# VHH binders against BTB/POZ domain-containing protein 2 (btb2), part 35

Target 1, 284 residues: BTB/POZ domain-containing protein 2 (btb2), of Schizosaccharomyces pombe (o74778)
Amino acid sequence: MSMNSSTEISQEPSIMKPVSSISSFVFNAGFLQGTFSDTTLIIKGETYHLHALFLGRSPVLLQKLIENNPKGDVHYTIEVETEDPYVTKESCLFVLSTLYCDSPRIPAEVNVCSVLAVSDLLGLDTLAFEASSLIEKSIRPETMESVIRFLDPNFEGLERLKMGMYPRFTSGLFNKAIQVMYNTLVSNWNTEYARLLCNLPFEVIKDLLESDKLTVGASSMARYKLANEIVKMRASFRKQNHIEGKGDESVVLAFDEGSRGIQLVHIAPGAESRRKIWKATSVR
Below, E stands for the ipSAE of ESMFold2; O stands for the ipSAE of ESMFold2 at other seeds; V2 stands for 0.75 times the mean of E and O plus 0.25 times the DockQ between their complexes.

## First folded at step 21 (VHH; framework vhh_7n9e_1)

Design bb4 (from aa4 with S62D K107N; at its last look DockQ between E and O 0.93; V2 from the best seeds 0.00; counts 0 for: unsure alone 64.5 < 65)
Fold by ESMFold2, look of step 21:
Structure bb4 (fold): chain B 284 residues (1-284), chain A 122 residues (1-122)
Amino acid sequence: as target 1 above (284 residues)
Amino acid sequence: DVQLVESGGGLVQAGGSLRLSCAASGFTFRDYGMYWGRQAPGKGREWVSGITYSGTNIAYADSVKGRFTISRDNAKNTLYLQMNNLKPEDTALYYCARDQGDIKESNAYDYWGQGTQVTVSS
């Protein structure tokens, strides 16, 4: 006859619910409450009381921790300098919090452009790529001006637009924006795109309106009319805002394609004394 | 269910080349950005290169720029990484991953493959 024995030791169920996970406890006690913080981090005058072990997941912060504590002191004080207006307290809090998480996700309520800026500042390449991918997916008529301003916040011009302020992650965004404009310009030029078109460099306007990728009716006359309206809108904008020294812009028909082609012409300030080479001539 | 399967790893001498592939299934591949990461033994994960859903925005880590080329074939649901002029410090487990997708998506799970080993000998 064989005796069976239970191996269970538990006698009473606990009425306290345990924490859901160690990662949740670390986030709440560590990041949110600063329990046992060992690091004072300063970004743009804001102070954060955090933990070197988690901050070390940022290559930028890790290097600063190593350099600013050569004797192995128990407390770290590090500073990250920046004048970037996209680096905000809210975005710093979000990005720093991701260092306490395994699989962070960028939520809708944060400014994704600012997340990219802080991620780039802290060397968090995965998060920066995630942010850039979200920005690209968000490019549409109602967001276009905001995206273009993010690429070139100081109105530096075409070369800045092509790279953006964080070239490793923004260099393709302008090309995508132009591709979206090819499909949306005709329906939005005098509404969602009005201010944007007034602020874009002439080179961009010229390439956009002369491109075969842009469909404007069946004839060069429809394209000619649209281009003239945009040029007039840009000229009025410069006059209204007292913008001087940009020269004049005009639209001509390009007879080497018959009447279906156009050419936008820019007369730089002071160029009135130079001969023009751009005048089209019939070769037939 | 999302599945990512890497292949093309192996042993190669320094200066050599390898081409990695990542076969994707269980989601609409063309709607997502994709990236490669790597993890050397005893080290954290390092982002290597990413390509957005449209293919118009491509990024590389500084350590691989000029040597590695990322690409995608949306018809075959496949991501590629061409690795040239390999160095011993490129030795790692290489994995592909997809991005989080639409900002309104509620799914928070990580989607990456099990990886393919690349070993670069001197």
Scores: ipSAE 0.671, ipTM 0.890, lowest interface PAE 1.6, mean pLDDT 85
Fold by ESMFold2 at other seeds, look of step 21:
Structure bb4 (fold): chain B 284 residues (1-284), chain A 122 residues (1-122)
Amino acid sequence: as target 1 above (284 residues)
Amino acid sequence: DVQLVESGGGLVQAGGSLRLSCAASGFTFRDYGMYWGRQAPGKGREWVSGITYSGTNIAYADSVKGRFTISRDNAKNTLYLQMNNLKPEDTALYYCARDQGDIKESNAYDYWGQGTQVTVSS
């Protein structure tokens, strides 16, 4: 009869020596060093030597691994095709690294818009939501143009802006951007917002400048002056960039009892002549 | 400490409805995005739905879109998930989670609750 018969487990120097956590070992030996990699992953011509076990945490990559191993080969070769300019090598490296971690954090050094693009491509919904939440928090005058461009990189117009390129995660970002612009337009229209305002669809400019949510001084003349400056800036931009054939924009005063508002109007190519004809005929 | 406490789970017949609540404390609730996840027995975690700090951006997993509705009440520091037309495949432990916060924050931990069990019988 012994009081303590198992001393090797608790006291032996070999079991007492430091051991790296399994998560640290997996990340360093697996992801960073590529030890025992069994998969060649190709995204936009870049190759990554990784591990099917961890890549399988992506539903998109898992499906490709299953589809591309009909004979039970030991080595996988899979490709994810995309022409998305936001899918970059740096962002792919970060997002792929999260498959080797339990609780990844999006660091300040990566482009969050590109993280959203890659995470959406790979079906990583938690990471995509985290990215979209960070993008929303980052919306300010200095970032506004880049966020709007991210929503509509090909200048498709209002319907694309409202959805963004990743609709499940981006369809609310434009509304947030507009809310921020109501509070920041007056101080930033000719500086941080200058190029953005020149490239936004007329419908957006009209809604911004006519909205009661926009505060522009104490009088309707202040709003009229601001609107004219922006319309003038847009016209100069079109002339400077040789895109003048899309009609004209103007600002008119609207009057009623005790109120002086504005209305922005777009005169499409040829539309002005039709209005003149009707008006001239009715008076003559 | 950040604490998230889920409630409202239970046993429900297929086609039924259930409303989950997540009571949040230990942080400024209105400054963070929140989301629901679920874990079916023997399976990995699945993201279900998220709502950003301002409430202007809401997202759903394709498997629940049109049936589930996420909402938040910043005055009560509470996140909700209304689940309608429940199916047996919705059976899971449902947990709420907080997003990582500002990009400058140094926190590396997942902030989620212990979860509430939802069981949908056929």
Scores: ipSAE 0.686, ipTM 0.894, lowest interface PAE 1.5, mean pLDDT 84
ESMFold2 (binder alone), look of step 21: mean pLDDT 81; pTM 0.819

Design bb5 (from aa4 with E105Q; at its last look DockQ between E and O 0.59; V2 from the best seeds 0.65)
Fold by ESMFold2 at other seeds, look of step 21:
Formats: structure tokens, C-alpha cells, sequence
Structure bb5 (fold): chain B 284 residues (1-284), chain A 122 residues (1-122)
């Protein structure tokens, strides 16, 4: 049957034919314009005029709406407190807008790490996983330093690196970063990775350079030379930046492995002696 | 065309186990992260578990951690969810989904399977 008014007979009353999606109205009139807003949301001192019905799609915001308006008042005022520097106004706007959409896509223009931070804060696990997956796929020499800083912004060390700041979604990212470094270290150690290698914990540098997963040139001595250059670069960085009390690092040959058999050694501050260590390969 | 087909659901007693499968086609499976979600009657959708394209980053909802195990087989284009120690609150329609893929891709990634019903009696 046709509802065209020009020349055809209809057996039903005239009625408006819907021609636009409700989602377009919700996003433009609701989120962008604030039409009929009933909630004042405060995050890190920024204020958002939004709608409880859509905010309730966040488990975190739903709980706050229930707790902070037990009498069902006309307006809600809720606050989410955080000290997280990755929670920014731009990323909050993007993440909140996803509550007004059916299937949002994370665009290249936003900081994906900040999207992960806000989505974790608001209990939006699907979006947090999407962000973590994008971060993992983006790991390359040019992004490695920023990813490592995101995992450990306060330089806490290996245990923080393994978990990241949002462990449900970041606990595998460090392992992926190390896998990428195995394939990219030789070409990037003195360029894209220079600052990163100076700031990584010794334990990470040791495991990276001692691993058979790292392929270093055709020469049997190439790994020893590379490890020495990196150790010297780290020492120069500490001296240039007046970093004291970290002890010394060195590279020694390991038993029965030739030049591929190296060991990185760290002598903690205050150690009274320094020893060359020969370490035998396990026999079983 | 992207297609995701879930299977392995059914009726099981509390404390029991089920293994769900998600057969994927119409895209290069190994290039995408995958996840499971569920929707119980009268409740909103809940993300359950995800695994990234490489398999190196695995995440679980707190309610299922330690009981559920996600895995993928890129050779068979299949995603799995091993569910152990099932509880009545796990009763839901379980569906698989793919993530958005490369951030530079212009095409939509809004594909979900129809789901497979899991019902846990006690």
C-alpha cells in the first residue's frame, strides 16, 4: 500500500510517516543541545547538563543517580571525583556522547588512552575493551614511549608496567609491547627508543637483551656490542640528569654461549665489591 | 558480509559447565579483537570477556573472573568461552562481537551475533 497523497486511494486514516531515526533526535537535541536536561553531572570540576535516562546506561552513574535522588526530585546532581590526569574534558565529552548512541566508533581525533581512562571510570566495559584493543594494535616504535608512560605514569616499575593503571583492560599491553620490541629494537634503539630505554627498569632491559627472541645481526659479538652501547647510553643519561644512587650496570660474557651468551649485571648502591659473574647454562 | 554464529548454549544445573563457540566469517578474523556479552531478561547488556587480535591481552568482567576462560583459534576463525561453576545469575543470552579494528578503517564495525541461550537452574 502507498501513503502518497497525489492519486491513490487509501483504506487507512492519514498518519505521519516516520522518516528519521530517534537516535538522530536523541543525539542532536539531547546531547548536543541539552534539550530537556534533568541532570547536572560534575566530573573533575567540569559540568555537563544531561539526561538521567541515558546516563543510566553507565552502571557507575546509575548507582549515583539512585543514591543521590532517593525521593525522585525533578533534577539530579551527581559528581564523579577523580585525580586521574587521563580524565580530560575532551575525553569525557566523547565518552558521555556514546551513552546517546547505539554503536559508537572511537575516532582517530581523540586520545584513546584517555577514552580508556574515562570508560573505566564510568564502568563502560565494552568501550574500555575497545580502547585497549586499539591501543594494542597501535603499538609501534613511534608510539612505544607514550604507551609505556600510559601503563606506568609515575615510574613505579616492573609490577606496575605488567598491570597498567586499569588492570582489567591493560594487563596484557606490556607483554605485547615487549613482543614488538623484540622485532624493532635493533633498528630503533638509538633513535625512537633512546629515551624509553634510558627510563625502563633494569629488569626489563636485562630480560630484553638476554632473550633468544631478540635477533641481533649476523656477528656472534653483535649482541654484546649492542648491550654495551645501551648500558653506556643509560649511564650517560643518569649522569646528564644528575640521577644518583642507582648503582652501576655492566655486560659480561656467559659460559659456553659465545658472544650470544651475555648477562647484564646491576650492582646496587652501597655494594662493597664488584664481581665478574660467569653463569653456566642450565644442564637440564 | 560479516557473520557471527554462536552455539553451545543450553540448560545446565548450577555448578555445571558449558563451552560456547562463535564461528566468524566475512572478515579477516585474525585482524580483530573479539568479545562476549550477555543480556539477562529485564536487564541491560553486560560485557563478559574480551580477547585482543593477538591473544596477548585478555580481560574479564569481575563477576566471571576465575570461572570463565576466553580463547580464540585463528586457524578455525572461532572464538570460545569456557564457562565453569555456573550460577543462576549467569542465565542470559550470550552473544559474540568483534571490535572496531584498525582506527584508520572507515567502515562500521557494528556486528553482533544473534546469541545462544544459557539457562542455569538450581
Amino acid sequence: as target 1 above (284 residues)
Amino acid sequence: DVQLVESGGGLVQAGGSLRLSCAASGFTFRDYGMYWGRQAPGKGREWVSGITYSGTNIAYASSVKGRFTISRDNAKNTLYLQMNNLKPEDTALYYCARDQGDIKQSKAYDYWGQGTQVTVSS
Scores: ipSAE 0.643, ipTM 0.880, lowest interface PAE 1.8, mean pLDDT 84
Fold by ESMFold2, look of step 21:
Structure bb5 (fold): chain B 284 residues (1-284), chain A 122 residues (1-122)
Amino acid sequence: as target 1 above (284 residues)
Amino acid sequence: DVQLVESGGGLVQAGGSLRLSCAASGFTFRDYGMYWGRQAPGKGREWVSGITYSGTNIAYASSVKGRFTISRDNAKNTLYLQMNNLKPEDTALYYCARDQGDIKQSKAYDYWGQGTQVTVSS
């Protein structure tokens, strides 16, 4: 016996269907003009007069609305406190406006890094992912320093670089940046990348220059020369900026199977590195 | 032009596994980031996981991290979601989506598939 029935059927609802004109009214009268606002939202000392109905699309703001006025019958006052310098008024305005839109886009005039920061703060994961995807697509020699600074704004080092400041969405960006550098370092090391290479942790420089993913000329001597130029540039940077107590860096020729013919070494202040020089004499 | 077709949903007992697929056509798949979303009954849409165009940046909602794995096969123009240790709270219509692509695009490119139902019973 065959039974062709379904418990899930389509039915025309009795309530009026949304019309396109309400989208314009909601955004212009609601968000832009604040008509009928019922919520005072405070972020980093900036005040926004908005609507709980739309703010509730943010999980973070919804929780705060529930905590402050569970019935929603009176004016809400909620605050989101942060010291994140990427959370700016302009980016807060943009991100909050997306709560009033059906299909928001990140436009070219906003700071995408700040959009990611605000989106993460407000629990807007789709927008945060969209921002991270745009940042990844923007990684090139002329933007590399800005991206690296966004990942590690306080120069904390390699662990911060690997995660970024918003790890759920930025943990892969450093790897992508390194992949781009493998293909662009030789042409940009003394120009677009000069300041960046001086500020990167030694461990990053070592891995980058020793990697077989980096192609430098036809011989290990070309890689050795490039590595020495970069080490010299980093040393000059430390002297010019009065950075002391970091020890020295050097490049030696290597004859094992994993180094592409060089090894970068860090020499602690007053210490000698111990190494084997198979058939070469190291130079500074 | 752009089409996203999800498959692999169904009824599963709690603790079980499912693998969702999203077949993409009408655009250059390898140039776009992709993500999965879900909508449970009575709830708004929830972002679940995303993978950027290069595959180097992968993100998960905290509720699914460690249990779900997103992946993509650019040769097959297909996005996947491996869902393990499923819970009743994972019951939802699951859909795939393409990211906005170029920041200078003037049209909204919020392309969503129709979705595939996942139901997790106790």
Scores: ipSAE 0.690, ipTM 0.893, lowest interface PAE 1.5, mean pLDDT 85
ESMFold2 (binder alone), look of step 21: mean pLDDT 82; pTM 0.825

Design bb6 (from aa4 with S62D K107N A108Y Y109M Y111V; at its last look DockQ between E and O 0.43; V2 from the best seeds 0.00; counts 0 for: pae E 5.6 > 2)
Fold by ESMFold2, look of step 21:
Structure bb6 (fold): chain B 284 residues (1-284), chain A 122 residues (1-122)
Amino acid sequence: as target 1 above (284 residues)
Amino acid sequence: DVQLVESGGGLVQAGGSLRLSCAASGFTFRDYGMYWGRQAPGKGREWVSGITYSGTNIAYADSVKGRFTISRDNAKNTLYLQMNNLKPEDTALYYCARDQGDIKESNYMDVWGQGTQVTVSS
């Protein structure tokens, strides 16, 4: 709900009726309608007309209010700078609304990842943690790609995946995603799951497909065929999207210690030999 | 009949340790994230630490990081807070809480315990 854009969603109570509960009045008259607003808050170029009393429940905003008004003027103007793409107008509206009540109505446009981003930005640790808990609980085949993109939106690689963009709250999510992949990769295979695997670092794919935690059919040949399919998809994906400098990938059979013997290999750019080699080896 | 009961508080000298427990009943403990909060005399509530349902995602407030350790035992329906190197600033009523489910719901609210008092003397 925008405080700046629509008279259709504005609400004013009838002056001839009793005012609703304190919580309802604060949310409707205060947050939604901006009655007696004393603060202009600017986040990513969007302007919000709000109240210092409620904004002060954010440690980040409280500090900015104190810095901006050392003499106790009547009106505050404060700004929070960020380049975070997950900080959106919709997520800011929702998170700011939680400063005005304990159970705000959730608009359809917000998502939990953006709630975490704004909550972290504003120092709202309880809300940020609750958002991360919901994200973790939601990790399943149909949501896996969006969670992975959230952890590493710029494709920085394994270290970013492990930490996420908000390390205090996201540092365990990748490990949980990997655990889910071991249990669902084969049973829930689909086009979107395949696309996810094209975007993961090679080392993640290698560990995933070589692991005995992943069960693929009844034979090592089933695992070999699946791994080849994935490697071929990753190669086609890189060519189709003009992703260069990653080298080539291949799968070899490796009969060592167990019945699931495959090895994924990365062939650096310009390698002299590209032949696949059958081998029997011991691994330490 | 959801219930959270904290214990393990008391009076301790600065630099000392305490271990808080939170016994949970009336819900499927292993399906919920849990957290600790505290309230010092004359101050508002402060979030201290949280742990997700699986135990794999853990967070701490900056003021306690490195000194406090949260953990859970899903078999015993119990949440713990190990508090080391306690400071007078840690004096507060400590309470545990369960997360209230999907934050997109209109009825999103926490479930809280009654709390256990921790007093740290200098």
Scores: ipSAE 0.208, ipTM 0.673, lowest interface PAE 5.6, mean pLDDT 81
Fold by ESMFold2 at other seeds, look of step 21:
Structure bb6 (fold): chain B 284 residues (1-284), chain A 122 residues (1-122)
Amino acid sequence: as target 1 above (284 residues)
Amino acid sequence: DVQLVESGGGLVQAGGSLRLSCAASGFTFRDYGMYWGRQAPGKGREWVSGITYSGTNIAYADSVKGRFTISRDNAKNTLYLQMNNLKPEDTALYYCARDQGDIKESNYMDVWGQGTQVTVSS
């Protein structure tokens, strides 16, 4: 071994180096077959027959194994309860299997968002971060709605969007999504982004459309027209789905702002009387 | 061909600071997320901090949050870890590692360096 320096270690072994046979045995006999299993693990009603030695690589499962005091039993029974809809049988199988491997990768067959959820549940930070990195790289118009829904599945609003449901690993994904939208909104607002834009909080829509990072066209009127179309689309969506109590939204020209040229205005519920008086005397 | 080389480790007193560097070669550095891990004597590997390819998403282990800062310079193909207010518990071999770069990557193989030793005396 190297003493306080990075040097390559000789690969001339005095004994045979472990090869795929040991890794294959651990995975196939251990994980897949449960040979000599000593632990019954229950996650969300699903049962897994596994090995405490390997499960101990999860800090969360290790703590449960230590706290489990098998009185007269040679087997552990531990349970992890969660109501997280992203924790699925398929993703639990994948993530648990990584405890039996040295070099896991996240394959295309597994939902990366669910891998992140299970990895976070089990305290597997390397895998959780790798999942978040792959989610970030996947952000495109076609995936944007699913990523935003993953960040805020219960429609809690901007503060949840900024953090996501797994803050250590999902903070920053919303900012990346917004960066992508600056370059893709004009081409996708009424197609790939239509439902997304209807469900985003008003303050997100306002910041997006007022930003000079968004390029809309050669004239300030192009931005005004786009903003009005989006506001109208949001209003139509609320009416079609009988969503009430959200107040009104409108777009006005902003006379002292730079390339933005517009201001989006939200009139809270109860302010409609003041807005109606204003609209009755509108210069439009 | 793919190579990660850590440097900047050493002996430091508790409360001190160190800056680790990880020089990357043999791949398109700006396309990959990167992270730091550490391994204390007699313990398993611990993930420390990660930064995505663009630098916009950063994560820390709870044990180092507020004391360590990860950063990257894509022009120099270099990953950094600024470690402040060091504690004896931070004594470990620190290594950098590359993320899986593409979800469709079928021949992905783990890439990490041999590490640089950090020793924090009390």
Scores: ipSAE 0.373, ipTM 0.783, lowest interface PAE 4.2, mean pLDDT 84
ESMFold2 (binder alone), look of step 21: mean pLDDT 82; pTM 0.821

## First folded at step 22 (VHH; framework vhh_7n9e_1)

Design cc1 (from j3 with F27R; at its last look DockQ between E and O 0.55; V2 from the best seeds 0.00; counts 0 for: unsure alone 57.3 < 65)
Fold by ESMFold2, look of step 22:
Structure cc1 (fold): chain B 284 residues (1-284), chain A 122 residues (1-122)
Amino acid sequence: as target 1 above (284 residues)
Amino acid sequence: DVQLVESGGGLVQAGGSLRLSCAASGRTFSDYGMYWGRQAPGKGREWVSGITYSGTNIAYASSVKGRFTISRDNAKNTLYLQMNNLKPEDTALYYCARDQGDIKESKAYDYWGQGTQVTVSS
């Protein structure tokens, strides 16, 4: 038997292989210089002088090219309107440049969240998935607040957090963020996570602190103390920032709920009373 | 470095089901997100579905959502695509691909399989 590399020769037909010089020329003369551009593309008020042939690799831009120039005139003018704050000039430049490349890679220098936003806008699903995968890999205490803000920039609440702003590509990111928080909350709650925990919906805080997946000390008293510190921090944040109408939050011991051992309770606005520690006692 | 081998393609009648597999070799499968793409004759490549390295984020093209299910088995280094209620427009060469990996790698690699043909009659 033979096990040498000579047996793995190429099976490709004899054709001219792509050379970096022609690819480099197309990218430099075409994308960077706009030489022989035939399309004026407007995104969010910014103008780009590009080429319909390459823009047609975006299904969104292709449709607009067909609709805005059905007779194949010499020059195309197309516009993509959006109010999305993550659609930026820098990210548009990067994403548009990928239409001039065979195998683009998202570099560290660009905002990956903005790449996802532009990729989704332009129907570039592969690039959008690549961006979402990179965002997921980046989730750690230092980045958590920015990822959560990206999922819910308008503070709509838990249902928005679960989906994000680009549901096809962001629906799983919140679950991953929560999994990371289970392993990092105890070490980061008053530091890297302080502002984040103050801004998260009560429902998220409740589920996080009551979960068996969160390990806090040796007893439910340790978990109770941590939960109280976080609730107190959230209350102080609301007072300091004049956030009103949210009511109060409290923590109680809950002995019939086993490993979790606590329960977080929200007290509706206008029904506020002096906070007391209470226990749930089942009567049946 | 990495080899991707698709299997499970074939001829099936409309309304039928098929399960594709993508076996990965080389570096650890669990470090990378994976996705399926397809290419019909005379058409460009279409992204079909992706699953991130942890499996927590799954995405589908609108044309296949509700009919196709992507999954991965990190112990077997295998990516799957369960295709139900197949339609003639699903006829294509199906291939798997790896995502670009860690942003710190800075290497551009085209990690594509050679593909497996799916043909849906009528």
Scores: ipSAE 0.632, ipTM 0.868, lowest interface PAE 1.9, mean pLDDT 84
Fold by ESMFold2 at other seeds, look of step 22:
Structure cc1 (fold): chain B 284 residues (1-284), chain A 122 residues (1-122)
Amino acid sequence: as target 1 above (284 residues)
Amino acid sequence: DVQLVESGGGLVQAGGSLRLSCAASGRTFSDYGMYWGRQAPGKGREWVSGITYSGTNIAYASSVKGRFTISRDNAKNTLYLQMNNLKPEDTALYYCARDQGDIKESKAYDYWGQGTQVTVSS
């Protein structure tokens, strides 16, 4: 016995609705929500639904868009193949998001090394440089091992360390790491430094310990004792990990320009280790 | 309150050389990496070369590597770009910029200079 309210007259006036800013709409509706996406991008098995217009800000992705003729409906499917372990889903999401905004900052919660890897992969040179600059600034005793691993993740040796895995942007980072070690090896000694020194190539250890830039205590024998301790640690590390055929290392008393009274010597496997070494005849 | 002022641009024949300078105001120049960018008519901004705060790490765009040399003098708060073997394609407004700085900084706007025009004729 009641009537439905559906016959009431609406009192709503015509009103103007606010319109989001272009930048907010692009980032939120475009990147975050994928609204009107026209491109399926595949990186390392992960799929992203994005927009060719914005992806074209990457020279690498632009080339792939141009080379892959659109299907009749203007949908793109492009793939970027890589085996790089530093290319991660999280860093891909961040780097791709930078294509949808202007002048983004690299936030503290992302892995900067992975940002460098993805930005290099996508040809985003400004972002790659920004990442490399942040990595350089972050080099300190507690981060040293992770930076060195980033430069040479496969333990290839000195030439890889000098270049890093992204040489356009990483070729100076090893030198900076060595500069930090000169001032912190002794004063900030810790277990991570010890582990790192066991894994560094002999040539690096030799240059580090013989350098007059290395800060060592006031004792006339301080450098000799430090060098012997490090050589002993490295020998023990090789034994514990069954690393054979690398030869022996030793520290002898010697003074050369830059040597500061010691010289690290490496004898190749099978060479006569008892050959007479040029004698520096003083010790205190 | 950082200001960047570029100079050293001009008109030069192809194959010639120019040296650009970027003078930075403030006492924090040595805390930041610096880079050069350029913008040609009808083209977007292009990153050219960067140098980290210490000068230890230097990078170049592939189009300029081997021809351009970036350097900095932290005592003079000045960034340089030596440009050799210039080509007409290098014609652009060249500007300097500083990088983000510390990852822990909550806000660091991009700082840009006004630019200096480089025109390379045939």
Scores: ipSAE 0.690, ipTM 0.888, lowest interface PAE 1.5, mean pLDDT 83
ESMFold2 (binder alone), look of step 22: mean pLDDT 76; pTM 0.767

